# Designs tried in a protein design chat: miniprotein binders against q53ft3. Part 48

Target 1, 195 residues: q53ft3
Amino acid sequence: MFGCLVAGRLVQTAAQQVAEDKFVFDLPDYESINHVVVFMLGTIPFPEGMGGSVYFSYPDSNGMPVWQLLGFVTNGKPSAIFKISGLKSGEGSQHPFGAMNIVRTPSVAQIGISVELLDSMAQQTPVGNAAVSSVDSFTQFTQKMLDNFYNFASSFAVSQAQMTPSPSEMFIPANVVLKWYENFQRRLAQNPLFW
Key: E = the ipSAE of ESMFold2; O = the ipSAE of OpenDDE; V2 = 0.75 times the mean of E and O plus 0.25 times the DockQ between their complexes.

## First folded at step 7 (miniprotein)

Design s35 (at its last look DockQ between E and O 0.65; V2 from the best seeds 0.60)
Fold by ESMFold2-Fast, scan of step 7:
Structure s35 (fold): chain B 195 residues (1-195), chain A 83 residues (1-83)
Amino acid sequence: as target 1 above (195 residues)
Amino acid sequence: SVEELAEEIRRALEYVQRIYERAKKLLEQGDVEKALQALQLAYKWAKIALERAQELGLTELIEEAQELIQQIEELMEKIRESQ
């Protein structure tokens, strides 16, 4: 039914069933994990009108699980990528796994999937920007490429006093590069596909 | 490839079997409402697994799914009669 993927690790397809509607995947060495992909395997869909609420849990300093809602997977959107690396703010909210007595090791986090009615899921708010869309991933990659290019180009900037006369060389003011960078970054933030 | 599809169906039926056993324990504990909710979920998953097994011609899984569906239906009927 469900899969869980972390880059550089063996894909997990056998979730541990902890209740009739609750499944978990263990994430050992979770502090080295940046992103987790949760997905439907494709053969067994959710029942009509149902989907999966995806939670992340890690042990706090006292070994108690801290559960956070990351997002959802449904038959219409059967995969989602989540950013794990920055999630340490407690919601203080009630969650489906909250009352479960699950023994944890200090270095192991969990992904939880709670099978719920779509109407019930619509009333829930995931933490921050844990869910990463394909558009967001492309935008982040593009921004990093843009930053890298600007830094590289700027590393060759010299004052006019440092220029050697050469008819075959062309120079552009650093401000032109900076203006292009700022304009492109602004446009990318408004619409990642503007070009 | 067919074996990968069969493995997912088989695992789904294993989950259904566990839900069914949990529902029986919930009944023993007197939690009829939770037992019915569990059985309804198990029934839906089992029906999906049956349909997929039939589409793929997986006779063993078809038979297993049909047997689980029958057990779930019988238990739900027993609960209904006791209400």
Scores: ipSAE 0.746, ipTM 0.912, lowest interface PAE 0.8, mean pLDDT 78
Fold by OpenDDE base, look of step 8:
Parts: sequence; structure tokens; C-alpha cells
Structure s35 (fold): chain B 195 residues (1-195), chain A 83 residues (1-83)
Amino acid sequence: as target 1 above (195 residues)
Amino acid sequence: SVEELAEEIRRALEYVQRIYERAKKLLEQGDVEKALQALQLAYKWAKIALERAQELGLTELIEEAQELIQQIEELMEKIRESQ
């Protein structure tokens, strides 16, 4: 139903359901995170007339969670990118997660999705600088994500002579990854919102 | 892939199950209104999950979805009868 993506990290598709209408992704080592992408997986949409309010939480100096509304995802807008780096300090707002005791470690932040009526969502005001509105910011994030993936994949690259026989394993040629990378970059350059 | 979609449907049904169980707890607490709201959400998602499972021919997930829908409907009916 929901996905959460941080550049350089594996995509998360298994949200913790903390209430009937509330889902949470854990973000370890949140201090290094600048942007988060929240998206619908596409298989199970929101019910008609409903969407998701997206919140970010981090532990304050006392270890208590501080929640802030980042923005929204809907069937019509199934993905959103949020800048959270500037939100790691400050005051929290009213949030639907406040009554929930979610077990946290000090280094773990959370993305919360609250399933709500679209009409109710329209009355809420996200924190001002959370939504990435600039094409440049989105492009930069995507580029960093791509670079991270490429670096990760390339770290496993070996020459044919260096390969150890492993009949049970499948191998992908490095040139395939490179071609994918180049194609993605090309598409990104043409239209940063192509996906 | 079909397997990936199946996993997503399965996860959705797990969420539905949890919502259903939460609704039962809400009823025990006397919060009938919130229980009904929870069941309505569970019902809607279960129906969507059923449709998706049917489209993909996923027999086990179809059966699971149908069972959950029945359970939800039965509980909603019980609530209505008690009012």
C-alpha cells in the first residue's frame, strides 16, 4: 500500500500499522537524511474520498517524539518528496500520532501516514519548507539516489576472471546497470517528473 | 511481478485484519462510533484487495479476502442490531 524511500537506502514497503488508520515507517540514522519520498505502491489505493497525511517525527532532547505535518499523498498524487533536514530541530505541531506510544530508539525517526478524509486534509497546513517544490531540488535528490545506487551496484562489480563459480546465483552485467543509469539520467534531464 | 502484487495484497489483508481486531477492541471499550468507522475502512480496503486478487487469479488471497469481508459484515450487522 505505502512505500518510503530514502536516498541510498532500500525502499520500505512494509509499514507498521500502529492504528486502524495510521502507518509508520522507521528511519534509522535520521540525522543523515535530507529527503524522503513517500509513495503509493499502486496495488491498493486509498478508498474513495480518502488520502494520507504524511508526518515526520524525531526524538527531541528528552527522547520524546516531535511530530510535524509534511504534506499529503492521494490517489491523484500518489507520491511526494519531502525535505526533512531542516525539520530536525524545532517545535512540533498537533498530530494524530500523539496518543500513541511507539517504541523508538534515539537514532530513529519515523514517517507516519494517517489515512484521513480528503476534506479534512484540506484544512491542514504542512510545515512551510518540507515540500520540495523546486524542480532543481527534486532533480538533485534523484541524482543523489541514482548515484548511490550506482555506487552500490558497482561495488560488487568483478571481472569475469575474478568471478567465483556460483551456479545458484544470477549475475547482471555491469553494463546493464550503466545503461539503466544513463537512460534514467536522460529521462530525468528531459522531464524531472517523468515518473 | 505477480508475486510482488500478491505480497502487496497480502499485506493489505493483514492491515484489514488488524483493523478488524481493533474494531472489536473499540467495541469492548464502548466506542461504537469509532468501531464502525474502522470497520468501514476495513471493508473498503478488503473489497479492493478482493478485486485485485480476483484480477490476478490469486485463489488463496481471494478466499482470505472473502472471509475477512464476511467477518466485517457480520460484525457490522451485530452492531446495527444492538442499536
Scores: ipSAE 0.550, ipTM 0.832, lowest interface PAE 0.8, mean pLDDT 83
Fold by ESMFold2, look of step 8:
Order: sequence, then C-alpha cells, then structure tokens
Structure s35 (fold): chain B 195 residues (1-195), chain A 83 residues (1-83)
Amino acid sequence: as target 1 above (195 residues)
Amino acid sequence: SVEELAEEIRRALEYVQRIYERAKKLLEQGDVEKALQALQLAYKWAKIALERAQELGLTELIEEAQELIQQIEELMEKIRESQ
C-alpha cells in the first residue's frame, strides 16, 4: 500500500509493520540522502477519513531514535517529496572527494508512516518546511540549471575586439548553446542531482 | 500490472492478518480499547482489499479477504459480549 523512493535506489514497497497503524522503511546510509519520496501505491488507499503522518527517524548520539514529523500523505495527496538533509546531526562539510567525513559505524534511519484520523493529523505541525513543493523543486532545479548554463557559456566568451562591430552587447556563438545542452543532458543522465 | 496489483492486495491482507494477531495479544494483556481500535482498522482495510480483489476477479484473494473479515467480525463480537 506504501512506497518509499530515494534517488538512485530501488523503490521500496514492502513496509515493515511495527504496530497496527505504523509502518517503516529502513534508510541505510541515510547521511547521503537529501530527499525521500513517500507515496501510496494506488491499489489499497487509506480508509475513509484517515491518512498518513510521515516521520523521519535517526539515532541520536546515544543511539536513541529521534522522530520528526515531515508531513502527510492522504488519498487526496497520495505522494510527497520530503527534504531530510537539514534534519540530520553530524553532517560534515562535503568535499569533492568525500573522504574528509568521518563516518562512525553504519546506522539506519527510518521513514515512518502513522495511519491516523484526518482530524488528528490537522492538529500536527511538521518540523520546519521539510515538505518540498513541486514549485520549490522546479525552482531549485531551474536555478542550478541556469547557474550551470551561465558558467559554461561564459567560458566561450570572446572579447569585442574579436567580433564584428556591436559595441552595446555581448555575443555568443550559436553552437555554445548546443554544447551546453548536450553536456547538461549527459550529466543529468549520469546523476540527476549533479549540481 | 495485474500481478503487481495482486501483490499489493496480498501484502495488505498480510498486514491485516498481523493487525488481527496483535489485537488478540492486546486482549490477552487487558488492553481492550486498543484491541478494538486495531480491529476496526483491520476491518476497514480488509473490506477495501476484498473490493479490489473482486474488481480484478482474484478469486483466491477474495476468499482470503472474506475469511479475515469473518475472523475480525467474530473477535469484535466476542469483545462486545464480554463488555
């Protein structure tokens, strides 16, 4: 009935039932995860009047689970993307080589779904703005794409002394856009989050 | 696709079965209110699973859902009689 997806990993569709109304998905190597998608598979909905409160759990410094409310899924909104990168303790600064982060023994975080009455869910407040709106996701993607395009196109700029007269503007050869597009598509296919 | 739909229904019935077993344990521990809440949830999902199995003509899953529904109804009746 539930699914859980992390970019670059197989979708999980077999939630572990930990209580009559609580289901979890394990997230190994959770410190490398920035976003998680939680969704209803579609065949078995919530019962009428009910929905799912979605939580993120990681061990604290003593190994005790810390649960934080991310948001909700319902029959009316059966999927959501949640940003979890800002909810974790112990993240170091990332370095291109990745070797500078000291990882203590592997730990497993969890995504939890608690099946509850819709009225009860309306009284809950998610931590920060963990839910990623479709507009927010497109804005982040678009901003990264624009920054990448600008930096790439600028590397092919020529001085005005090397161009036909047009003193009020800068010109870009037509094939620069093509090279940008081809490089962007290749990198996106290899890593959708390459920026 | 139909195989994927059947797997979803089968998994839901597995969850319902576990809720039913948990409700029995809760009753043994004296937690009657929690047991009833669990059984009400199990009943609702079992009925949804039955409806989906009927829509797809999945006869074995229909029978399984009907048997679970009967077990849940019998346990809820037992609770009513003891209160």
Scores: ipSAE 0.623, ipTM 0.861, lowest interface PAE 1.3, mean pLDDT 75
ESMFold2 (binder alone), look of step 8: mean pLDDT 90; pTM 0.891

Design s36 (at its last look DockQ between E and O 0.53; V2 from the best seeds 0.00; counts 0 for: pae O 8.1 > 1.5)
Fold by ESMFold2-Fast, scan of step 7:
Structure s36 (fold): chain B 195 residues (1-195), chain A 83 residues (1-83)
Amino acid sequence: as target 1 above (195 residues)
Amino acid sequence: SVEELAEEIRRALEYVQRIYERAKKLLEQGDVEKALRALQLAYRWAKIALERAQELGLTELIEEAQELIQQIEELMEKIRESQ
């Protein structure tokens, strides 16, 4: 029914069922993951009037899982891209997976899918703007973000002749920022999911 | 391929079977309402799997889905009769 994809890793298509309406994918070495794609495989749709609420969990400082709502997948929108690298500590209480005793290693995060009524899903608010609804939308967002960052960073550029010694300050050459920007943009154009 | 489509249907039926077994355990524990909700969801998934297996002409999966649907219906009817 469900798949889970991380760039550079084998796709997962066999979710572990932890309740009648709850499914989990394990994400080992999650600190190296920026984005996760969750999708319907295409043969078995959700029952009419239902969809999937997508949650992300990683161990907090006490080793307890903290479940955060990332977004949704439905028959009408059967795939979604989520950014997990920038997530901060959220509230772990009152999540559908809150009563689950899910055992895993400390370095493993999880994607959870809770099968729910569409009306119930409409009343829920995902954390931040983690969801990116399509690859094209993500590419457009990323391009704007890269442009914004480059313009901001380059606004602080000064010629070497204008610099005064400041041992406690760090400097990043403008040319290094440009090279990173060009390299990232080239990789994004070749594969939008390379991150 | 048809084999890949068949694998997804088989997996869905495996999920349904586990829901059915969980519902039986919930009934043994006296959680009738939770058991009924689980069976209703299992029934809906199983009907979808049956329809898809029929569309693809996958006879063994059709039979498996029909047997599972019958078991779910019989258990739900037994629950209704007892209450």
Scores: ipSAE 0.757, ipTM 0.920, lowest interface PAE 0.7, mean pLDDT 78
Fold by ESMFold2, look of step 8:
Order: C-alpha cells, then structure tokens, then sequence
Structure s36 (fold): chain B 195 residues (1-195), chain A 83 residues (1-83)
C-alpha cells in the first residue's frame, strides 16, 4: 500500500500498522535526513473519498513523540516529497547556553500516514516549511532517489537460469534499467528540472 | 511483476484482518461507533483487494479476500440488528 524513501537508503514498503487507520515507517538516524518521499505502491489505492495525511514524528527532549503534519497523499496525487530538515529542534546550531542534559542515545523518528476522509483532510494545515525549497537541494535529493530506485530495481534482478516461467508476467532487462539510470543522471546534471 | 503485486495484496489483506480483529475488541469494549468506522474501512479495502486479485487470477488471495468480506459483512449486520 505505502512506500517511504529516503535518499541513500533502501525503500521501505512494509509499513507498521499502529491503528486501524494509521501506518508508520521508522527513520533511524533521522538527524541526517533532509527529505523524505511518501508514496502509494500502486496496487491498493485509498478507498473512494479517502486519502492519507502524512506526519513526521521525532522525540522531544523528554523522549515524547512530537507529531507535525507534512502534507497529503491521495489517489490523485499518490506521491509527495517533504523537507523535514527544518522541523528538527536544534538542527544546524549549538547554543552558547545549550542544555545541561546530554542525550547520548540514538534517536528514531517516524513517518506516519493517517487514513482519513478527504473532507477532514481539507481542514488541516501542514507545517509551513515542508515543501521542497531549492534547486540545489532538489537536485541532490533527486540524484539520491535515482540511486535508490536503481538499487531497488536491481535487488529483483535474476539470471535467465533463475527465472520461474510466468506467461502473464512482464520483465525488463537489467541493462535497460542501467542505461535509463545513466541517461537520467546525465540529463539531471544538465537541467535539474527537466522531469 | 505479478509477484510484487501479489505481495501488496497479501499485505493489504493482513491489514484488513487486523482491523477486523480490532473492531471485535472495540465492540467488546462497547465502542460501537469506532467499531463500525473500522469495519467500513476494512470492507472497502477488502473489496479493492478482491478486485485486484481477480484481475490477476490469484485464486488463493481471491478466496482469502472473499472470506474476510463475508466476516466483515456478518459483523456489521449483527451490529445493525442490535441497534
């Protein structure tokens, strides 16, 4: 149903269901993450009249989760890119009068998807700094997502000797994916917005 | 691939099954309104999963989706009769 992609990491496709209408993906080492892509895998859409509100959660200084609305995914817009770097407390600076308590344990954040009626979603306002903001950040994010797609597709590669006969199944030769990767990468360097 | 599509359908049916079990617990707790909302969500997704499994000829998944749909319908009808 849902996927979650971070640049330089393998895609996550097995959301943890935490309530009847709520699904999460863990983001370990979240302080190093600037952007995340949330998307529908494609086979199982939202029911008619429903969509997904996408949240970002990180632990506060007391270890309690803080949830912030990033935006939405719907059957009409089944993928979205969210900037999360501006949502993390203390990102990019140390204070001269910093906290006296030092946290030494790894932090894990979460991406949450809440399945809701479209009417309910229309009344919600995402946090204001979630949109992709610059061409340089967009280009870097896009290159990393391109790398992740290639790694994902390549993880399904099999030799002809390993193939199971499946007359209704379509296949793509691995070298076609590599050639597409190389062409896309070259075009991205020439014009980051060509796609 | 068909196997990737089948994996997505299987996972959706697993989610539906968990929603169904949660709805039964909500009924035991007396929260009929939440139980009905959960069952309606489960029903809609189970119907979609059935349609996708039928398009792909995935007989085992078709049977699983049909059984879940029947269970959900029976529970919703029991709730309607009690109201």
Amino acid sequence: as target 1 above (195 residues)
Amino acid sequence: SVEELAEEIRRALEYVQRIYERAKKLLEQGDVEKALRALQLAYRWAKIALERAQELGLTELIEEAQELIQQIEELMEKIRESQ
Scores: ipSAE 0.612, ipTM 0.865, lowest interface PAE 1.5, mean pLDDT 77
Fold by OpenDDE base, look of step 8:
Structure s36 (fold): chain B 195 residues (1-195), chain A 83 residues (1-83)
Amino acid sequence: as target 1 above (195 residues)
Amino acid sequence: SVEELAEEIRRALEYVQRIYERAKKLLEQGDVEKALRALQLAYRWAKIALERAQELGLTELIEEAQELIQQIEELMEKIRESQ
């Protein structure tokens, strides 16, 4: 249903369901994270009239979770980028996760997604600094994400001579990945908001 | 891949199951209204999962989704009859 992406890290596609309508991703070493992407995987859409409220939690000085509303994902807006670096010292807000005893380690932050009615979501106000407002910040994040993907994919690259026959596996030529990367960079340079 | 999609559908059905079980607990607690809302949500998710499973020809997941839908419908009907 949901994915979570941090630049420089592997994509997370297995959210922990902590309630009938609540999902959580763990973010280890959250202090190094500037941005997070939350997205729908495209397999199962939200039910009609529903969307996802996206929250971020970090431990306060007492080790208690502080939750803040980042924003929303919907069938019409299936992905969003959030800046979380500036939130780490912020104040908590009302959140749907407060009553839940979510097992966590002190060094791990969390992204929470609450499946809610769209009407209810419209009444909520995200924290003002969570939205990626700077084109430069967005571009930097995107570039880091792309670099991470490229590096990851390239780590599996083998020469023809190194290939082991595996009829059950599909292979993508490295040059295809490179071409995609170059094309994406070109588009990003032309318009950072092209997508 | 089809396998990845299948896994997502499976997780969706697990989610439906959890909502269904929660609805039962809500009924035990006497919160009929919340139970009905939960079942309606479960129903919607199960139907979506069923449609996706059908599109991919995933027989086992189709059967599982159909079973869950039936269970949800039966429970909703029981609630209606008790009112």
Scores: ipSAE 0.016, ipTM 0.218, lowest interface PAE 8.1, mean pLDDT 78
ESMFold2 (binder alone), look of step 8: mean pLDDT 90; pTM 0.898

Design s37
Fold by ESMFold2-Fast, scan of step 7:
Structure s37 (fold): chain B 195 residues (1-195), chain A 83 residues (1-83)
Amino acid sequence: as target 1 above (195 residues)
Amino acid sequence: SVEELAEEIRRALEYVQRIYERAKKLLEQGDVEKALRALQLAYQWAKIALERAQELGLTELIEEAQELIQQIEELMEKIRESQ
């Protein structure tokens, strides 16, 4: 039904069922985790009119779980990427897991999935900036492409004295490439759709 | 692979079985409304699992899903008749 992925770790596909409509994945050593992907496996969809509210929990200084709504997965949007690096010191909000006797070890966070009616989910507001939108994914891809291109191009930089003429080649000053890269990054930060 | 698809169906039926057991405990505690909601969810998951098992020709999982659906329906009917 559900999967949970952290870069560099074994994918989890066996959620622990803690209630009829609630499932959890354990995230050991969660302090090293920046992003978590939650997804549907593809064979068993949600029942019609239902979806999953995705929560993140970590133990506070008193060992009490602090639950935060990250976002949603549905049959129409069966995967989501969540940034959790900024959430570990936030205050907990009220949560549908309620008072549950879930035994956890220290330094283990949890991803919770609550199966809910779509109408109910539409009225809830996730913690700000937890979900990585398609715009954010495009921005990350674009930034990596810019970095790779600039590094690759710069690796071929030579002084004018070292140039060997070739009829089919063109040369661009390294300074021009740097200025373009800096301008593009600045504009992308201001408006990721400017291009 | 078919093996991976079959594993997801098996896991779904395991969840359904546990929901069914939880619903029975809820009934023992007098929480009829929660029990019915749990059984309704179990029923829908089991029906989906049955359809997928039938599409893949997985006889054992088809039989397991049918048995669970029957048990869920029987319990829901008993609740209905007693209310």
Scores: ipSAE 0.687, ipTM 0.893, lowest interface PAE 1.0, mean pLDDT 77

Design s38
Fold by ESMFold2-Fast, scan of step 7:
Structure s38 (fold): chain B 195 residues (1-195), chain A 83 residues (1-83)
Amino acid sequence: as target 1 above (195 residues)
Amino acid sequence: SVEELAEEIRRALEYVQRIYERAKKLLEQGDVEKALRALQLAYIWAKIALERAQELGLTELIEEAQELIQQIEELMEKIRESQ
């Protein structure tokens, strides 16, 4: 039913169910995340009159979850982009002044989806520093991510004359990157929510 | 692809199964109202999954969805009769 995407990471399509109407995606190493995309997969819609409230949770200094409302997804607006980088800045209190932390326990945040009545959702206000974008913005964001990846990956493609055999250096054939990019763009054009 | 659509339907049915098990546990705890709400949600999603599986001709998923719907209906009926 739902997917969750972070730029540069594998898409998640298998949410953990924590209640009959509540689903979560784990976001490991969340301090490095700026944006998350939440979307419906497209085959199974919400029941009529219902939608999904999207929440973000991070552990506080006691390890307890702090939930914040980011926005909504519905059958009519099945994807949304949220900026979460500002929401977790308050956790800086866990980093003591003047101390270096060489070994950090991986911090795991969560995206939560609560299936709710549309009328109930309309009465709620998302956190003010979470940015919500239209489907058009999602398509543009994904296109820019693809362009960035292609440009980065292609920078490692070299001519035969410049190839250096070395186990510490890996050279990616430009042809493989190009084919992946073209196939992915085609899929995105046919269905922007195929992710 | 049909494989990707089938995977979403399988996942939805897994969620429905978990809702069903949760509803049974709620009944054991005496939370009839919460159990009925959970079963109603499970029922609707199972029906949607069934319709999609039928449109795609996925016989295994059709059978699984029908079995879950029957279990949900039987439990809802038992709750109704015990009121």
Scores: ipSAE 0.431, ipTM 0.818, lowest interface PAE 2.4, mean pLDDT 75

Design s39
Fold by ESMFold2-Fast, scan of step 7:
Structure s39 (fold): chain B 195 residues (1-195), chain A 83 residues (1-83)
Amino acid sequence: as target 1 above (195 residues)
Amino acid sequence: SVEELAEEIRRALEYVQRIYERAKKLLEQGDVEKALRALQLAYKWAKVALERAQELGLTELIEEAQELIQQIEELMEKIRESQ
C-alpha cells in the first residue's frame, strides 16, 4: 500500500506492520538523508474517509524513539516529500562535546504511517517546515535523483571494444541514458507535474 | 503490470490477516472495544482489496479476500452475540 523513497537508495515498498493502524519503514544511516518521499503505491487506496499521518523518529540521547508528525498522505494527495535534515540533532562537532570520540551516533531512524480518520488528521499540526510544498524544492529533489541515477548508470559504461556478445544479456548505450536524462530535465523545467 | 498490481493486493491481504490475528489476541486480553475497532479497520481494507481484485479479474485474490471478510464478519457477530 505504501512506499518510501530516499535519493540514492532502493525504494522500499514493504512496510513493517507494528499495530493494526501503524506501519513503519526503517531508515538506516539517516544522518546522510535530507529528504524522504512517502507515497501510496496506487492499487490499494485508503478506505473512504481515511488517510495516513506520516511520522519521523530517531533515537534520542537515551536511545528512545521520539515521534514527530511530518504531514499526511491521502487518496487525494497520495505522495508527499519531507525534509528531515532540520529535524535531526545538530552535528556532534557543533556541540561542546562533539569532538569527543566516546559518543556513538545512532544510525537508524524510522518513518511511521498511522492510518486515521481524515477529520482526526485535520486537527493535528505537523512539526516545523518538514513538508516540502514548493515546486522549487520538489524540482531540486528530482534533479538530485536524476543526477544520482545518471551517475550510477554511467559508472557501468564500457567502450565498444570491451563489449562481449552475450545472448542472455541486454545492453543500453550510454548515449540513450543521456538522451533520456536530458529529455526528462527539459520536460520537468516546462512542467514539474508532467509525469 | 497485472502481476505488480496483484502483488500489492496480496500484500494488503497479508496486512488484513495480521490485523485479524491481532484482534483475536485483544479479545483474549479482554479488550473488546480495541478488538472491534481493529476488525472494523480490517474489514474496510479487505473490502477495498476485494473491489480491486474483482476489477482486475484476479480469481485467487478475490477468493482470499472473500474468505478473510467472512472470517472478520463471523468474529464480529460472535462478539455482538456474547455482549
Scores: ipSAE 0.670, ipTM 0.888, lowest interface PAE 1.2, mean pLDDT 77

Design s4 (at its last look DockQ between E and O 0.71; V2 from the best seeds 0.00; counts 0 for: pae E 1.8 > 1.5)
Fold by OpenDDE base, look of step 8:
Structure s4 (fold): chain B 195 residues (1-195), chain A 83 residues (1-83)
Amino acid sequence: as target 1 above (195 residues)
Amino acid sequence: SVEELAEEIRMALEYVQRIYERAKKLLEQGDVEKALRALQLAYKWAKIALERAQELGLTELIEEAQELIQQIEELMEKIRESQ
């Protein structure tokens, strides 16, 4: 239903359900995170008339969670990019997660999705600097994500002569990854919102 | 892929099941209104999951979805009868 993506990290698709209408993704080492993408997986949409309010939580100096409304995802807007780096200091707002006893570690932030009526969502005001509205910012984020993936994949690259025989393992040629990367970059350059 | 879609449906059904269980607990606590809201959401998602499973011919997920829907409906009916 929901996905959460941080550049250079694996996509999270298994949210923890903390209430009947509330879901949480854990973000370890949140201090290094600048942007997060929240998106619908596409198979199970929101029920009609409903959407998701997206919140970010980080521990304050006392270890208590500080929640802020980042924005929204809906069937009509199934993905959103949020800048969270600038939110790591500040005051929390009213949030629907306050009553939840969520186990947290000091280095782990959380993305919370509250399933709500669209009409109710319209009355809420996200923090002003969270929404990434510029195409340039989106492009930069995507580029960083791609670079991180490429770097990760390439770190495992070995020459044929260096390969250890392992019949049980499948291998992907590095050139395939490169071609994918190049094609993705090309598409991104043509239309940053191609997906 | 079909397998990926199946996994998404499965995850949704797991959420539905958890919502159902929470609704039962809410009823035990006397919070009927919240329980009903929870069940309504669970019902809607279960129906969507069922439809998707049917479209893909996923027999096991269809059965699971149908079972959950039945359970939700039964519980909703019990609540209505108690009012």
Scores: ipSAE 0.372, ipTM 0.760, lowest interface PAE 1.4, mean pLDDT 82
Fold by ESMFold2-Fast, scan of step 7:
Parts: structure tokens; C-alpha cells; sequence
Structure s4 (fold): chain B 195 residues (1-195), chain A 83 residues (1-83)
């Protein structure tokens, strides 16, 4: 039903079900993550009138998970790109000189998908700096963006397979994915109708 | 291709099965409203999975989806009768 992709990591397509309407992907070493893509796999759509609210969580100072609404995925908008770097625990606690080379202890954050009525989702307000594109722009672009994602991923996977005898069949190079996201984001910002 | 589509349908039915089992537990705890909401969602997902399995001619998944739908319907009817 759902997928979750982080640049330079294997795509996740098997969410953990934590309630009848709630699904979770674990994000290990989340301090190294800048963007997350959440998408529908394409075979099983949401039930009519429903969609998915996308949340991000990390532990607060007491070790309790804090869920923040990032945005939405729907049948009309089955993929979304989110910037989570500004939402992480410890924002502003890093010293100015720590940017060169930082050794990090792995920490696990989560992406959550809550299956909700579209009417309920329309009344929710996502965190302002998480989504890289407006909901309206993404609604119009939904299928094209998903097609672009799969076309780019498939093309580069085949190219890598031709270069090496035994590449991972689920491997996507970090630089290729990052370049695609940056290019797509830039073009969308300049002209949302470029599709 | 077909194997990947079948895997997503199978995963959806596994989620439905877990919702069904959770609904039964909610009923044991007296949470009728929560159980009904869970079963209604399970029903919708199972119907979608059935339609996709039928479209792709995946006999085993068709049978699995039909079995789950019947179990969900029977439980919902049992709840209705007890109200």
C-alpha cells in the first residue's frame, strides 16, 4: 500500500501496522536525513473518500514520541516529498563548528500514516516548513510525479546493473535521487505547470 | 510485474486480517463502536483487494479476500443483532 524512501537508503514498502488505520515506517539514524518521500505503491488505492495524513515523530526530552503533521497523500496525490531536517530533536543544540564531520549515535524516528476521511484531512494544518510543495500543486501533479519517480529509479537501476554484475536490485544511489529531488523542486518552484 | 502487484494485494489482506482480529478483541473488551469502525475500514480495504485480485486473475488471493469479506460481514451482522 505505502512506500517510504530516503535518499541513499533502500526503499521501504512494508509498513508496520500499529492500529486499524495507522501505519509506521522506522527511520534509523534520522539525524542524517534531510528529505523523506512517502507514496502509494499503486495497486491498492485508498477507499473512496479517504486519504493518508503523514506524520513524523522523534523522542522528546522525556523519551516520548512527539507526532508532527507533515502533509497528506491521497488517490489524487499519491506521493509527497517532505523536508524533516528542521523538525528534528536538538534543532539549535548543535554547535556551529560541528558541520564538517560529525560522528552520530543512531537514533530512530518514525514516519506515520493515518488513514482518515478526506473531510477531516482538509481541516488539518501541516507544519509550515515540512512540505516542499503546496497541496494544490501536488494534487495536479500527483500521477506525473509518481511516474517520474519510478522512471528515474528504474532507469538508474538498469544503468547500474549494466555497470556491475551484481548490484542490489533495490539499491538507488543517493546522488541520483538527491539530484532528481533538487531538480524537481526547483522546476516546481519556478513553474508549477512545467509538467 | 504481476508478482509485485500480487505482493501488494497480499500485504493489504494481511493488514485486513489483523484489523479483523483486533476488532474481535475490541468486542471482547466491550468497545463496540471502535470494533465497528475497524470492521468498516477492513471491509473497504478487503473489497478493493478483491477487485484488484479479480482484475489480475489471482485465484488464491480472490479466495482469501472473499473469505475475509465474509468473516467481516458475519461479525458486523452479529454486532447489529446484539444492539
Amino acid sequence: as target 1 above (195 residues)
Amino acid sequence: SVEELAEEIRMALEYVQRIYERAKKLLEQGDVEKALRALQLAYKWAKIALERAQELGLTELIEEAQELIQQIEELMEKIRESQ
Scores: ipSAE 0.735, ipTM 0.913, lowest interface PAE 0.8, mean pLDDT 75
Fold by ESMFold2, look of step 8:
Structure s4 (fold): chain B 195 residues (1-195), chain A 83 residues (1-83)
Amino acid sequence: as target 1 above (195 residues)
Amino acid sequence: SVEELAEEIRMALEYVQRIYERAKKLLEQGDVEKALRALQLAYKWAKIALERAQELGLTELIEEAQELIQQIEELMEKIRESQ
């Protein structure tokens, strides 16, 4: 049903069901996380007329959960990227995760997904000190990262006549990097993350 | 792969089973309206899981979904008859 991804970490696909319509992913070491991707795995959609309100929770100074609405995922927009770095000092918001167990350690936060009617979701306002990113924003971020890497690697390009002998070093032809860049860019354009 | 799709369906049916058991507890507590809403959600997901299992020809999961749907329908009918 749901997936949760943080860059540099294994994807989580086994949400903890904490109520009939509430699902949670744990985020250990959350203070090092700036963005999180929440998405539908693709086989089991939301029922018609329903969607998911996505919340972020972190423990306050007493270890009590503070929940903040990040935004939404739906069958029409089944993936979203959320910026959470600015939320770790924000105030809580109205949320449906009422009598949930508190997080047990100060470094573990949670992503919560509340399955709700689309009409009910339209009445909700995400917390104002957080950016809500769509899959389009993730694609743009990924394209910028790809361009940055290619430009960085290309800045070291030299012809064979310009090279000094370095028998302890390994070298890669520049066209290999270009082919990798072109292939990655094509795959990104052909297979958007948005379902 | 088909095995990954089957695991997703199996997970959904496990969630449905938990919703069904939760609804029974809500009825014991007198929360009839919340129990009915939970059962309606479980029913919708069980029907979706059944459709996906049928598309993939996953006979065991089809049978599990059908059994859950029957249990959910029976409990919802009992609730509606008592109101």
Scores: ipSAE 0.542, ipTM 0.839, lowest interface PAE 1.8, mean pLDDT 78
ESMFold2 (binder alone), look of step 8: mean pLDDT 90; pTM 0.891

Design s40
Fold by ESMFold2-Fast, scan of step 7:
Structure s40 (fold): chain B 195 residues (1-195), chain A 83 residues (1-83)
Amino acid sequence: as target 1 above (195 residues)
Amino acid sequence: SVEELAEEIRRALEYVQRIYERAKKLLEQGDVEKALRALQLAYKWAKMALERAQELGLTELIEEAQELIQQIEELMEKIRESQ
């Protein structure tokens, strides 16, 4: 029914059911994650009048989950992109998952989906700036991600004269990264959904 | 692909089965209202899974969905009669 995608990782389509109306995806090494995509797989819709509230949690210093509402997915809007980097501690006890005493490993975060009545969801306020909902916003985000990746990769570039023999390490020529970056930008400009 | 669609339906029915088992446990604990709400959700999911399986002609999943729907309906009726 649900999927969860993080750039550079295998897509997850098998949510763990933790209650009759609550499902979670594990996000190991969450400190490296900036954005998460949550989506409906397309075969089984939500029941009429229902949708999914999307939550994010990370373990606090005691290993207890801190849940925050990111936004929603519905039959009418079956996918959403959320920015999870920089999120602060929320009021976990005020969320549907807040009453669940789920202790997780220190580096594993979770995406939670709570199946709720649309009327109930309309009464809830997501944390600010978590949702990235427009094509223009997504295109701008994608351009920034491409820039960040290229800048990060190029910051480790060394000339042939500076290379020490390191059999355990692999090196990719900086020019190959540049060519990929330019090609991706060109294709994105022509069709934002080509990937 | 049909295989991917079948996997989604199969997983939905697995979720429904677990909701049904949880509802029975809630009834054992005396929480009739929570059990009924769980069964109502299970019923809705199972009906949608059945409709999709029928559209795709997936006989095994159709049979599984119909069996789960029957079990859910019987338990909901039992709850109604006992109130």
Scores: ipSAE 0.505, ipTM 0.834, lowest interface PAE 2.0, mean pLDDT 76

